# Designs tried in a protein design chat: miniprotein binders against q96jn8r1131to1294. Part 151

Target 1, 164 residues: q96jn8r1131to1294
Amino acid sequence: TLEFLENHGKNILLSNGNRTATRVASYNQGIVVINQPLVPQLLVQVRIDFLNRQWTSSLVLGVITCAPERLNFPASACALKRAAWLLRGRGVFHNGLKICEKFGPNLDTCPEGTILGLRLDSSGGLHLHVNGVDQGVAVPDVPQPCHALVDLYGQCEQVTIVNP

## First folded at step 14 (miniprotein)

Design kv39
Fold by ESMFold2-Fast, scan of step 14:
Structure kv39 (fold): chain B 164 residues (1-164), chain A 96 residues (1-96)
Amino acid sequence: as target 1 above (164 residues)
Amino acid sequence: DEKERKIEEIIYRAFELVDEGELEEALELIVEAIRLAVENKDEDLLVWAIFIIAEIAQELGDPELLEKVLELAEEAYELTKDPRIKWLIEYLEKDK
């Protein structure tokens, strides 16, 4: 069963058998990581449960290649740099650098109820799925093992893991 | 208010630059937005700008900048009495 790891950002509270993550304070310190490596063809999905429009910008999702169980999480996922490939807004980021200007929908505008998914294809390409629709390859040749990461940043204060 | 709208536009632009990883340019814009929000006595825009400069300082990991941001937040709290800024001050002090 897919769950969020007990090691997470300081502002996170896990509930619902570690399948729901809630950011209980501020706008940052909201990183959560899935408990299993993202192996090819595994589709990991989260639903946006609650948006607080007091904040601008919203959730970030992607993968990390470092071991997450003992990671000291930074305030935001974008500080993870070389170990992380991240989707934020419409950009794709790696090593603090925007490697793609416009990919998929703008994550900052996805409404409550949106289901976002990450999947590796057999060639190591990282795919974003939005409400069941494959957006294509955001990042080719992702190193393995890697783990799916969600940063409950800004507007996004709660997500829940959902099964396919 | 036309001035209020212009300050909002600067803050949004700074936030976009943070999203793009252009932290130095974002810092320059948000410092200007803070100055204008204080002059215009717009407490809501000041609170928002203070949170953005705090995020920039944390992302840059610059201890001197974090200390200056803490001083700015304390001054903003004296002006606004906004509980969000009080929370941010406590959060930043714990982070140190």
Scores: ipSAE 0.000, ipTM 0.207, lowest interface PAE 11.5, mean pLDDT 81

Design kv4
Fold by ESMFold2-Fast, scan of step 14:
Structure kv4 (fold): chain B 164 residues (1-164), chain A 96 residues (1-96)
Amino acid sequence: as target 1 above (164 residues)
Amino acid sequence: DEKERKIEEIIYRAFELVDEGELEEALELIVEAIRLAVENKDEDLLVWAIYIIAQIAQELGDPELLEKVLELAEEAYELTKDPKIKWLIEYLEKDK
């Protein structure tokens, strides 16, 4: 079954059989990674459970192409300097460089209850799903193996893995 | 303000001690932080502190402490009405 890895940012508490991640302090140190590679056709989904309007930015999600079990996570996913493709706000980022200005809805404004999904198509294209709706290809030809990553940054204090 | 910052520093230090496995020292600090957050009427810091003490209680596996943490969370929910505390109460009750 899909779970968050025990290797995670220091401000994370895992619960609910490692299917719920809560950021219990501050605004950062909230990176979590799914326990199995994102293989083509696998849809990984998380629900936004709690938002704190004290902060401006919110959840970041995407993929990393390095092994996550022993990775020393930075304070924010956007500080990853290699092997990362991330969706933040409306932008798509590769290793900190913005590669697309406007893709999908603004993640900083998604309300509690929103279900966000990541899926690879048969050609290695990374898709974002929002409340079940495929937003299209955010990143073409992602190297494999890759792993789905969620950064509970800023406003986003809790997410839960949900079944498709 | 300065008093809020001091409470935040105590909470963060307690959380750091939990990561280091220093559960008894972390428990003493977080209990003090909860008291200060209540006195200072800082609901956000109180919620954070409640989550930290819940983690400590689970890691210690002490049934009496777990019951006291559940009571504390119920009081915090009456005070704050924060949905994160309501979720924590349901989670802790399920694991009993």
Scores: ipSAE 0.000, ipTM 0.156, lowest interface PAE 15.8, mean pLDDT 80

Design kv40
Fold by ESMFold2-Fast, scan of step 14:
Structure kv40 (fold): chain B 164 residues (1-164), chain A 96 residues (1-96)
Amino acid sequence: as target 1 above (164 residues)
Amino acid sequence: DEKERKIEEIIYRAFELVDEGELEEALELIVEAIRLAVENKDEDLLVWAILIIAEIAQELGDPELLEKVLELAEEAYELTKDPRIKWLIEYLEKDK
């Protein structure tokens, strides 16, 4: 079954059988990683449960290609130095640098209840799904193994893993 | 475009330095990123840089620096009228 790893940002509390992640302090230190590698055809989905609008930016999601079980997470996913492909706002970022200006919806404006999904196609293309709708390939040819990552940054204080 | 990318690179370098615990060096870089974002009239990057300098100030726990960051955020709000900076100002005032 899909769960968040016990190795996570220090402001995270896991509950609901490690399927719900809550950021309990500040706006950062909220990185969580799915416990299984993102293999082709696996759709990993999380639902935005709670937004705190005192903050302006919201969740980041994407993949890392390093082993997450003992990774020392930075305060923000955007500070990951290596092997990270992230979607933030409307941008696609590789190791902190913007590689695509506008992709999919603006993640900073997704409301509570939005279901966000990540999936690899058979060619290693990383897809974003929003409320069941495939947004297309955000990143081609992602190295494997890779792991789905969610950064509960800013507004997004709680997410829950949901089945397709 | 290229100027925007350069500013983003400075911001992400500051993030890396925060992760390394090099808060003083991160502060110096993020101040320069703020200056460049203002010069380039890039409101999104200005907001991101302001959020990072606020994080650095909070981690340092320096009351004088937090006051200066609040003043900087207020100045940035006057320049941009961006609601993202308004929310940050309210948060910083609440935590005082």
Scores: ipSAE 0.000, ipTM 0.158, lowest interface PAE 11.0, mean pLDDT 80

Design kv41
Fold by ESMFold2-Fast, scan of step 14:
Structure kv41 (fold): chain B 164 residues (1-164), chain A 96 residues (1-96)
Amino acid sequence: as target 1 above (164 residues)
Amino acid sequence: DEKERKIEEIIYRAFELVDEGELEEALELIVEAIRLAVENKDEDLLVWAIRIIAEIAQELGDPELLEKVLELAEEAYELTKDPRIKWLIEYLEKDK
């Protein structure tokens, strides 16, 4: 079964059988990773449960190709220097550098209840799904193995894994 | 921490400016973020900012920018004596 790894950012509290992640302090230190590799055609989905409008930007999601079980997480996913492909706002980032200006909806404006999904196609293309709708290929040729990551940054203080 | 949030926002803005080709303005924002991180004693943000600017310098392949980044890292190390910054200086000098 899909759940969040016990290794996570220091402001995270896991509940609901490690399927719900809550950021309990500040705006950062909120990285969580799914407990199994993102293999082709596996759709990993999370629902936005709670947004705190005190903050301006919101969650980041994507993949990392390093082993997450003993990783020392930085304060923000965008600080990952290597092996990271991330979606933030409308941008696509590789190792902290923007590689695409405008992809999919603005993640900073997705409301509570939005379901966000990550999936690899058979050619290694990383897809974003929003409320069940495939937004297309955000990143081609993602190396494997890779792991789905969610950064509960800023406004986004709680997410829950949702099975299809 | 409100100060920590402001510094991180400056760093994100610097990313946007690099993407727009506004390298001088981006560098000025990174310098400000580094100075604020030092004043706030936030070593994690300081290391992050220096790491990001080094990545940008490498991607652009600009030796003048790399020299400026090295100057900033050296100033930060003088103020903090943080071993992570010393490591970055050695890394940057190898690339130079």
Scores: ipSAE 0.000, ipTM 0.142, lowest interface PAE 13.1, mean pLDDT 79

Design kv42
Fold by ESMFold2-Fast, scan of step 14:
Structure kv42 (fold): chain B 164 residues (1-164), chain A 96 residues (1-96)
Amino acid sequence: as target 1 above (164 residues)
Amino acid sequence: DEKERKIEEIIYRAFELVDEGELEEALELIVEAIRLAVENKDEDLLVFAIYIIAEIAQELGDPELLEKVLELAEEAYELTKDPRIKWLIEYLEKDK
């Protein structure tokens, strides 16, 4: 069973059997990580439950290749201390540096109810799925083990893990 | 913290400008954010800002600016000993 880890950003409250994450304060400190490694063929999906349109940017999702159980989370995923591959807006980022300018839909404009998924293919390519539709390979050859991460940044104040 | 929030606001605005292609204005804002993060002793925001200025420098492709960013990263590494900055220095050195 997929759940969010108990180790998370300080503004997060977990509920619904650790399958719903809510950011209860501010716009940052909202990183959550899935409780098991993202292995090939595993599709991890989250639904955007609530957007606060006071902010212009929204959630970030991706993978980290460090052990998340005791990680001291920074205010934003972009400042992560270990190797991270992140999707923000339309960009793909590796350790904070943009490696692709336009991939998939603009995450800052996805509405409430959107289901976003992460999956590794058998060659280690990281795929983004949007409402069940595979957007293609965002990042080739992701180092393993890796862990799926969601940063409830800005507009995005709540997400829930969704099973197929 | 209010000071931390102000610095993050500046960094966020710089991010918006980078996305809009307004690299020179983004550069001015991120330099200010780095200065404030150093004054505030906020290691995470300093790392964040340095990664953004490195992205701006790479996109502008100005060799003199790239050297300045590398010097700045080296100074930040001496202050913090943060491995994220060390990784960035090695990455930037490799791309020369």
Scores: ipSAE 0.005, ipTM 0.225, lowest interface PAE 10.2, mean pLDDT 79

Design kv43
Fold by ESMFold2-Fast, scan of step 14:
Structure kv43 (fold): chain B 164 residues (1-164), chain A 96 residues (1-96)
Amino acid sequence: as target 1 above (164 residues)
Amino acid sequence: DEKERKIEEIIYRAFELVDEGELEEALELIVEAIRLAVENKDEDLLVYAIYIIAEIAQELGDPELLEKVLELAEEAYELTKDPRIKWLIEYLEKDK
């Protein structure tokens, strides 16, 4: 069963059998990682439970190809300089460099109740799903093994893993 | 209102600078935003700014700055009684 790892950003509290992550302070230090590698065809989904509108940016979603169990997480996922592919706003980022300007919806404007999913296809393409709708390939040829990451940044203060 | 919007714009710019790693510039802006939020009696923006200055202080790793930020947070809690600031004070004390 899918859970968030006990290794997470300093401002995170896990609940509901490690399936709900809550950022309890500030706007950052909110990185969580799924406990199992993102293998092809596995759909990992999280629901946005609570947004704090005093912040402007919102959650970041993506994958890392390093071992997450003892990783020292930076303040935000975008500070990861190695082995990271991230979706932020409308952009796609690889190790802090923007590699695509407009992909999918603007993640900074997704409302509470939105379900966001990550899936690898059989050729290693990373897909974003929004409310069950496949947005297409955000990143081709992701190295494996990789791990799904959510950064509860800015507005997004709570997410829950939901089953497909 | 227009004063509130101006304070928000300063906070947003400080937020961007933190993301860019420009911590000293961000610190200068957020100090000004805190001053303006206190003058304008905007409690929500004051809470927002206090959180950002605490994060800047932690990223800089300056113990004297962290101590000053803790004092500032305690003053802000007396003004607002906002539970978010109370949580931040407890978090900062634990981190020390």
Scores: ipSAE 0.000, ipTM 0.197, lowest interface PAE 11.2, mean pLDDT 81

Design kv44
Fold by ESMFold2-Fast, scan of step 14:
Formats: sequence, structure tokens, C-alpha cells
Structure kv44 (fold): chain B 164 residues (1-164), chain A 96 residues (1-96)
Amino acid sequence: as target 1 above (164 residues)
Amino acid sequence: DEKERKIEEIIWRAFELVDEGELEEALELIVEAIRLAVENKDEDLLVWAIYIIAEIAQELGDPELLEKVLELAEEAYELTKDPRIKWLIEYLEKDK
């Protein structure tokens, strides 16, 4: 079964058998990583449980290609300058550089109850799924092994892993 | 509100600098943002700015700065009675 790793950002509390992540403070220090590598055809899904509209930006999700078990997480996933492919707002970012201006829906505006998914296709393309709908290839040819990451940034204070 | 927008932009820039590891420059900007938020009586911007300066203080690991930030948060709590600031004070005191 899929769980969040015990190694996570300082403001995260895990519950529900490590399948729910809650950011208990501030707007940052909310990075969590799935406990298994994202292998081709594995669909990892999280549901947005709670949004605090005090903040303007919301969750970031994507993949990292470094080992996450003992990684010292920065305050924000956007500070990862190496080995990171991230979806933030409407953009796709590689190591902090914006490589695509508009890809899928604006992640800053997804409401509570939205289910977001990450999947690698057989060619190593990273796909975003929104409420079960494949948005297409956000990043081609992601190096492996890679690990699914969610940054409970800003508005997004709670997510739960849901079965595909 | 144009003044509110400018304060928000300073706070966002300070946040970006924190994520980039430019902690000294971020500190200079966030101190100014706190001053402006207090002057403008904008509670939400004040809370946001205080959270950022607390993050900077923790990342720098400067005990003198951490004590100053805790004092600042206590003053802000007396001014606003905002529960978000009360939580931050408790969090910072545990970290010590």
C-alpha cells in the first residue's frame, strides 16, 4: 500500500496510517514523498482535503530523482535546484526553471475534493491526472528511479492518498 | 488597495529569497514589510510577514535573532489577538 515517508517537511503531521498529511503551521515546510518509487503505470493519487484561503498559492506536485529517505527538505519544493520536476500553478518547472508556461489546470485554484494523480507512461513521460482525467505528458523521459512528491504549500493544508 | 499590493509584493520577494537561500537579503525585506503592515494596520499581511521572519531566524540559527522574533511575535499577538500568531509563539518556544 502507498504511504507518505516518515521523512518529511518540519510542519507535516502524518495520520491515517501515513496516508494523510497535514501541514500544522505556517505556509511552507510541507513537503511529503510517497514511500515507493514511481514506476511506469503506477498511478499515485492524492485528494485535496483542506484549503486555507489566507494564502494565494497552493500545492505543488511532481517528482524527484534523488533518494528521499534522508533528504534534508528545503522550506519549499521550488527551492530544489537539482533532480526535481514540479507542477506549480499552471507551469512545469525543472530544477527551479520554468519549462512550460501552461500545461494543465491552475493548481492554485483546484477546490477541496480535487483528486490529483501522477503516473509515468511506458516511455517515461510524466502525466498529471485531475479527477481521473489524464492531462497529457507534462515532462517527457523522466529519469528513473524517481519519487512522487507533494508540497503542501500555501492554501493546501491537508491531502490524503486515495486508491486509483 | 495599491499600498496593500506593494506590501504583498515585498513579502513574496522575501519568500522567494528565503527559498533561494538568500537569507540576509530576505531579512532586510521582511523587516520593512513588517513595518509597513503595522503602519497599514493589515493583520493578514502582518501575520504572513511574521511567519517569514520566523522561518529566516530558524534557518540562520541565530539565537539572538530568534529571541527578537519571539518578542516581535508576542507584541503582534497583543496588538491583534490573532490565533495564528499565538500558535507561532508556542511553536517557537518548543523549538528553543
Scores: ipSAE 0.000, ipTM 0.160, lowest interface PAE 10.8, mean pLDDT 82

Design kv45
Fold by ESMFold2-Fast, scan of step 14:
Structure kv45 (fold): chain B 164 residues (1-164), chain A 96 residues (1-96)
Amino acid sequence: as target 1 above (164 residues)
Amino acid sequence: DEKERKIEEIILRAFELVDEGELEEALELIVEAIRLAVENKDEDLLVWAIYIIAEIAQELGDPELLEKVLELAEEAYELTKDPRIKWLIEYLEKDK
């Protein structure tokens, strides 16, 4: 059902019916977006398949409220200065500004096999799920429509969409 | 850490300028970010900034700037021994 969009960062190769994203070069240019809007109660999940421990920082995930099919992706999701809410390390960021210091587990230390999920509740709150466990509301009142984004940054070189 | 946050904000602004094609302004910001990351002893931010200045140098196509970036990367590798910087040096040397 769910797939990564064919519009993605330059270093991404899609495989497995566009359900697996692999970053084939460097540490950046690894943004992928899910092919349909994150509507309330839809749980979008990705599994961390491969970590390259040469890098220190890792995967970023979150939502964007602009149309992703025609978007010119920057080198890093953190460079998105408009319409972006991102989870990186332990922080929550809105358009590059840290709005929460410590939320959920440290994404830079999640091991291979970790399943990370994004879901909107009925009030527009963005939830992070880790291995099936709801971490709570990371971002309240996310504008809609919005789209789930994963940035295969640093350590994280491969993810696969998994069903709930 | 407020110092880390400020350095990161400079790096993110430099990224935005690269996306906008404002390479010369991005270069000025990233040079400052590198200086601050070295002073703050933040290896991740230093590596990030070094990779961005290398991208800028490659896009500008300035061989003098590319040589300076190689020197900067070599100094950063001596400070950190970070394998990401070693890989970048090898990559940039192939292009030379």
Scores: ipSAE 0.000, ipTM 0.174, lowest interface PAE 12.6, mean pLDDT 81

Design kv46
Fold by ESMFold2-Fast, scan of step 14:
Structure kv46 (fold): chain B 164 residues (1-164), chain A 96 residues (1-96)
Amino acid sequence: as target 1 above (164 residues)
Amino acid sequence: DEKERKIEEIIYRAWELVDEGELEEALELIVEAIRLAVENKDEDLLVWAIYIIAEIAQELGDPELLEKVLELAEEAYELTKDPRIKWLIEYLEKDK
């Protein structure tokens, strides 16, 4: 059973059996991590439940290679540096640097109800799924073990883990 | 681009100093990185550096510094018209 870890950003409240994450303040401090390592073929999916449209940027998702159980999360996933490969807006980022300029849809414009998924293929490539559609390989050869991360940043104030 | 790489390395070093709790040194480096990014017309590096100086200002909780960072972000928005900077300005104004 997939759940968000009890260790999370300071502005997060977990509910619905740790399957729903709500950011209750500000625009940041909203990082959550899935409770199981992202192993090949495991598809982790979250649904965008609520957007505060006064903010311009929205959620970030990706993977981290550091141990999440005791991590003191920074205000934004972008500050995780070497430990994170992140999908934000139209870009793919590692170590704060844009490593791919245009990949998949613009995450800042995904509406409420959008289902976003992360999956590793058998060769270690990280895939983004949007409403069930595989967008392709965003990052090749992700180091393992790694963990799926969602940063409820800006507009995105609530997500829920969903099954197929 | 060699200049772009050098600016990027300064930004990375500032970020390492933030992690180490050396906020004053990080602030000095990030201010220099912003200056160089403007001079070199590197819009993405400028946006990244502006976000880092805003994080430093919030961590320090210094109202005067936050005001200076807001002014800097407004100047950067005039230069770039980048929506990421506009978002940051709106956030800084609201969370004052």
Scores: ipSAE 0.000, ipTM 0.153, lowest interface PAE 12.1, mean pLDDT 81

Design kv47
Fold by ESMFold2-Fast, scan of step 14:
Structure kv47 (fold): chain B 164 residues (1-164), chain A 96 residues (1-96)
Amino acid sequence: as target 1 above (164 residues)
Amino acid sequence: DEKERKIEEIIYRAYELVDEGELEEALELIVEAIRLAVENKDEDLLVWAIYIIAEIAQELGDPELLEKVLELAEEAYELTKDPRIKWLIEYLEKDK
């Protein structure tokens, strides 16, 4: 069963058997990581439960290649640079660089109830799924092992892991 | 107001740079945005910019910068009495 790791950003509170993550303060320090590596064909999905519209940007999804169990998480996922491939807004980011300007829907505008998924295909391509619809390959050849992360940044204050 | 739009664009760019991990460039932009927001008496943009500079200070881990940001937030709270700034002050003080 999929759960968020107990090691997470300091503003996170886990509930619902570690399947719900709530950012209880501020706009940052909201990184959570799934409790097992993202292996090919595993679909990890989260539902956006609550948006606080005082903020402009919203959640970030992606993968990291560093071991998450004892990592001191930075305030935002973007500080992870080399270890992270991130989907934010419409962009795909790696090493502080926007490597794709327009991929999938704008994550800053997804409403409450949206289900976002990450999956590796058999060739190691990272896919984004939105409400069950595969958006295609955001990142080819993701290094392994890698771990799915969600950064409850800005507007997004709560997510829950949901099964397919 | 054209001045509000320019300040907002600077804040958006600084926010984007924070997201990208370009903290030094973000710091330079956000300091300018705070200056302009104070000059233009725009409370909402000031609150937004102060939250961003607080994030930059926390990620840089510079104790002197963190103290300056706390001082800045206290001054902004005296000016605005905005509860969002009061919350940030309490948050930063607890994390010391």
Scores: ipSAE 0.000, ipTM 0.179, lowest interface PAE 12.6, mean pLDDT 80

Design kv48
Fold by ESMFold2-Fast, scan of step 14:
Structure kv48 (fold): chain B 164 residues (1-164), chain A 96 residues (1-96)
Amino acid sequence: as target 1 above (164 residues)
Amino acid sequence: DEKERKIEEIIYRALELVDEGELEEALELIVEAIRLAVENKDEDLLVWAIYIIAEIAQELGDPELLEKVLELAEEAYELTKDPRIKWLIEYLEKDK
């Protein structure tokens, strides 16, 4: 069973058997990580439940290659440096650099109800799925082991894990 | 090291401002973080701050700022000889 780890950003409250994450304060400190490594062909999906339009940017999705169980999470996922490959807005980011400008939909404009998924293919390519549609390879050759990460940043105040 | 911690706090604050769309304020903070990282001879924080200022410049889309960031990266490479900075210089050169 996929769940969010009990170790998470300090503004997160977990509910629904650790399958729903809510950011209860501010705009940041909202990183959550899935409770098991993202192994090839495992599809991890979350649904956007609630957006607060007071903020400009929205959620970030990606993978992290450091052990998450006792990680002291930074205020936002982009501070994770080399440990993270992140999808933010329309960009793909690693180590503070935009490595792809226009990949998939703009995550800052995805509405409530959107289902976003992460999957590694057999060659280690990281795929984004949007409402069941594979967007292609965002990042080739992701180091393993890695863990799926969601940063409930800005507009996105609640997500829920959805079974494939 | 308290100096390292202070620089990290400035960088985190700049990243929060980037996420809020306050790119000009974020730029001012990252410039300060770079200055402090150079003074403290902290290569890891210098590299991180330079990568962040490059991202801010790309988001602003200001070609003059991008050129200044390239110059800053070249100066940092002369100080450190860090291959991460050399890679960034080559990356930025391709995009001009």
Scores: ipSAE 0.000, ipTM 0.170, lowest interface PAE 10.2, mean pLDDT 81

Design kv49
Fold by ESMFold2-Fast, scan of step 14:
Structure kv49 (fold): chain B 164 residues (1-164), chain A 96 residues (1-96)
Amino acid sequence: as target 1 above (164 residues)
Amino acid sequence: DEKERKIEEIIYRAFLLVDEGELEEALELIVEAIRLAVENKDEDLLVWAIYIIAEIAQELGDPELLEKVLELAEEAYELTKDPRIKWLIEYLEKDK
């Protein structure tokens, strides 16, 4: 069963059987990681539960290829400069460097209730799903094993893992 | 930490400006953020800011700026000994 790992950013509180992550302070220190590797065809989905619009930017999601159980998480996922492929705003980033300028919707504008999904295809391509709609391949040939990551940054103060 | 929050906001604004192609404004902000992160001894924010200024230098394609960024990254590595900065230095050198 999919859960968020107990190792997470310091402002996170896990609830609902570790399926809901809430950022209880500030706007940062909100990184969470799914407890199982993202294997081909597994669709990992989170729903945006609560947005605080005093902040300008919103959640980041993607994958990391390092072991997450003992990671010292930085304040923001954007500060992960090794083994990280992230979707933020309108861009795709590898280790902090932008590798695609416009992919999918602007994540900073997704409303409460949006369901965001990550999936590897059979060729190792990382796909983003938005409300059930496959946005295409954001990153080809992701190294494995990899782990799905969500950064509850800025506006996004709560997400819940949901099943397809 | 109030100071950390303000520095991170400046870095994030610079990051967004890079996404919009506003490279000159992003450069001004990120230089200030680097100065503040060094003063505040915040290694994670310094690493993030160094990566952003490196991206700006690459997008501008200015060899002089890239040289300055490499030197700045080397100074940041001496301060922090952070392997993420070491990796960036190697990456930028190989790109040339």
Scores: ipSAE 0.000, ipTM 0.230, lowest interface PAE 10.6, mean pLDDT 82

Design kv5
Fold by ESMFold2-Fast, scan of step 14:
Structure kv5 (fold): chain B 164 residues (1-164), chain A 96 residues (1-96)
Amino acid sequence: as target 1 above (164 residues)
Amino acid sequence: DEKERKIEEIIYRAFELVDEGELEEALELIVEAIRLAVENKDEDLLVWAIYIIAEIAQELGDPELLEKVLELAEEAYELTKDPSIKWLIEYLEKDK
């Protein structure tokens, strides 16, 4: 069963059998990682449960290729300096560098109830799914093994893993 | 390591300034962070700082700065042999 790893950002509280992540303070320190590698055709999905409109930016999601079990997470996923590919706003980022200007919907404007999914295709392409709709390949040729990551940044204070 | 901690904080602050659109201030900080990372032989922080200055160069749309970043990345690759730097060099050479 898919769960969030117990190694997570400082402001995270896990509940609901480690399927729900809540950021309990501030706007950052909210990184969580799925407990098993993102293998081809596995669809990992999270639902946005709660948004705090005090903040401007919102949820970031993507993959990392380093081992997450003992990783010391930075305050924001975009500060990850090791083999990270992230979707933030409309952009695709690799280790803080924007490699695509416009991909999919603006993640900063997705409402509560939105279900966001990550999947690798058979060629190693990383796909974003929004409410069940495949947005296409955000990142080609992702190195494996890789791990799905969600950063409850800014507006996004709670997410829950949901099954397809 | 206290020195590494301080350099990491400067890089993270530069990243926050980029996110805020304060590109000129971010550039000043990241240049200082690169200098300190080189001086302290911290290869991991050097690689991260180079990615951040590459992002600043792209946001500014400054081709002269981008060429300087490419030269810096090439020097860093000779020093570190880090595959992340090699990826960045190839990315920057693709008419970005």
Scores: ipSAE 0.261, ipTM 0.633, lowest interface PAE 3.9, mean pLDDT 85

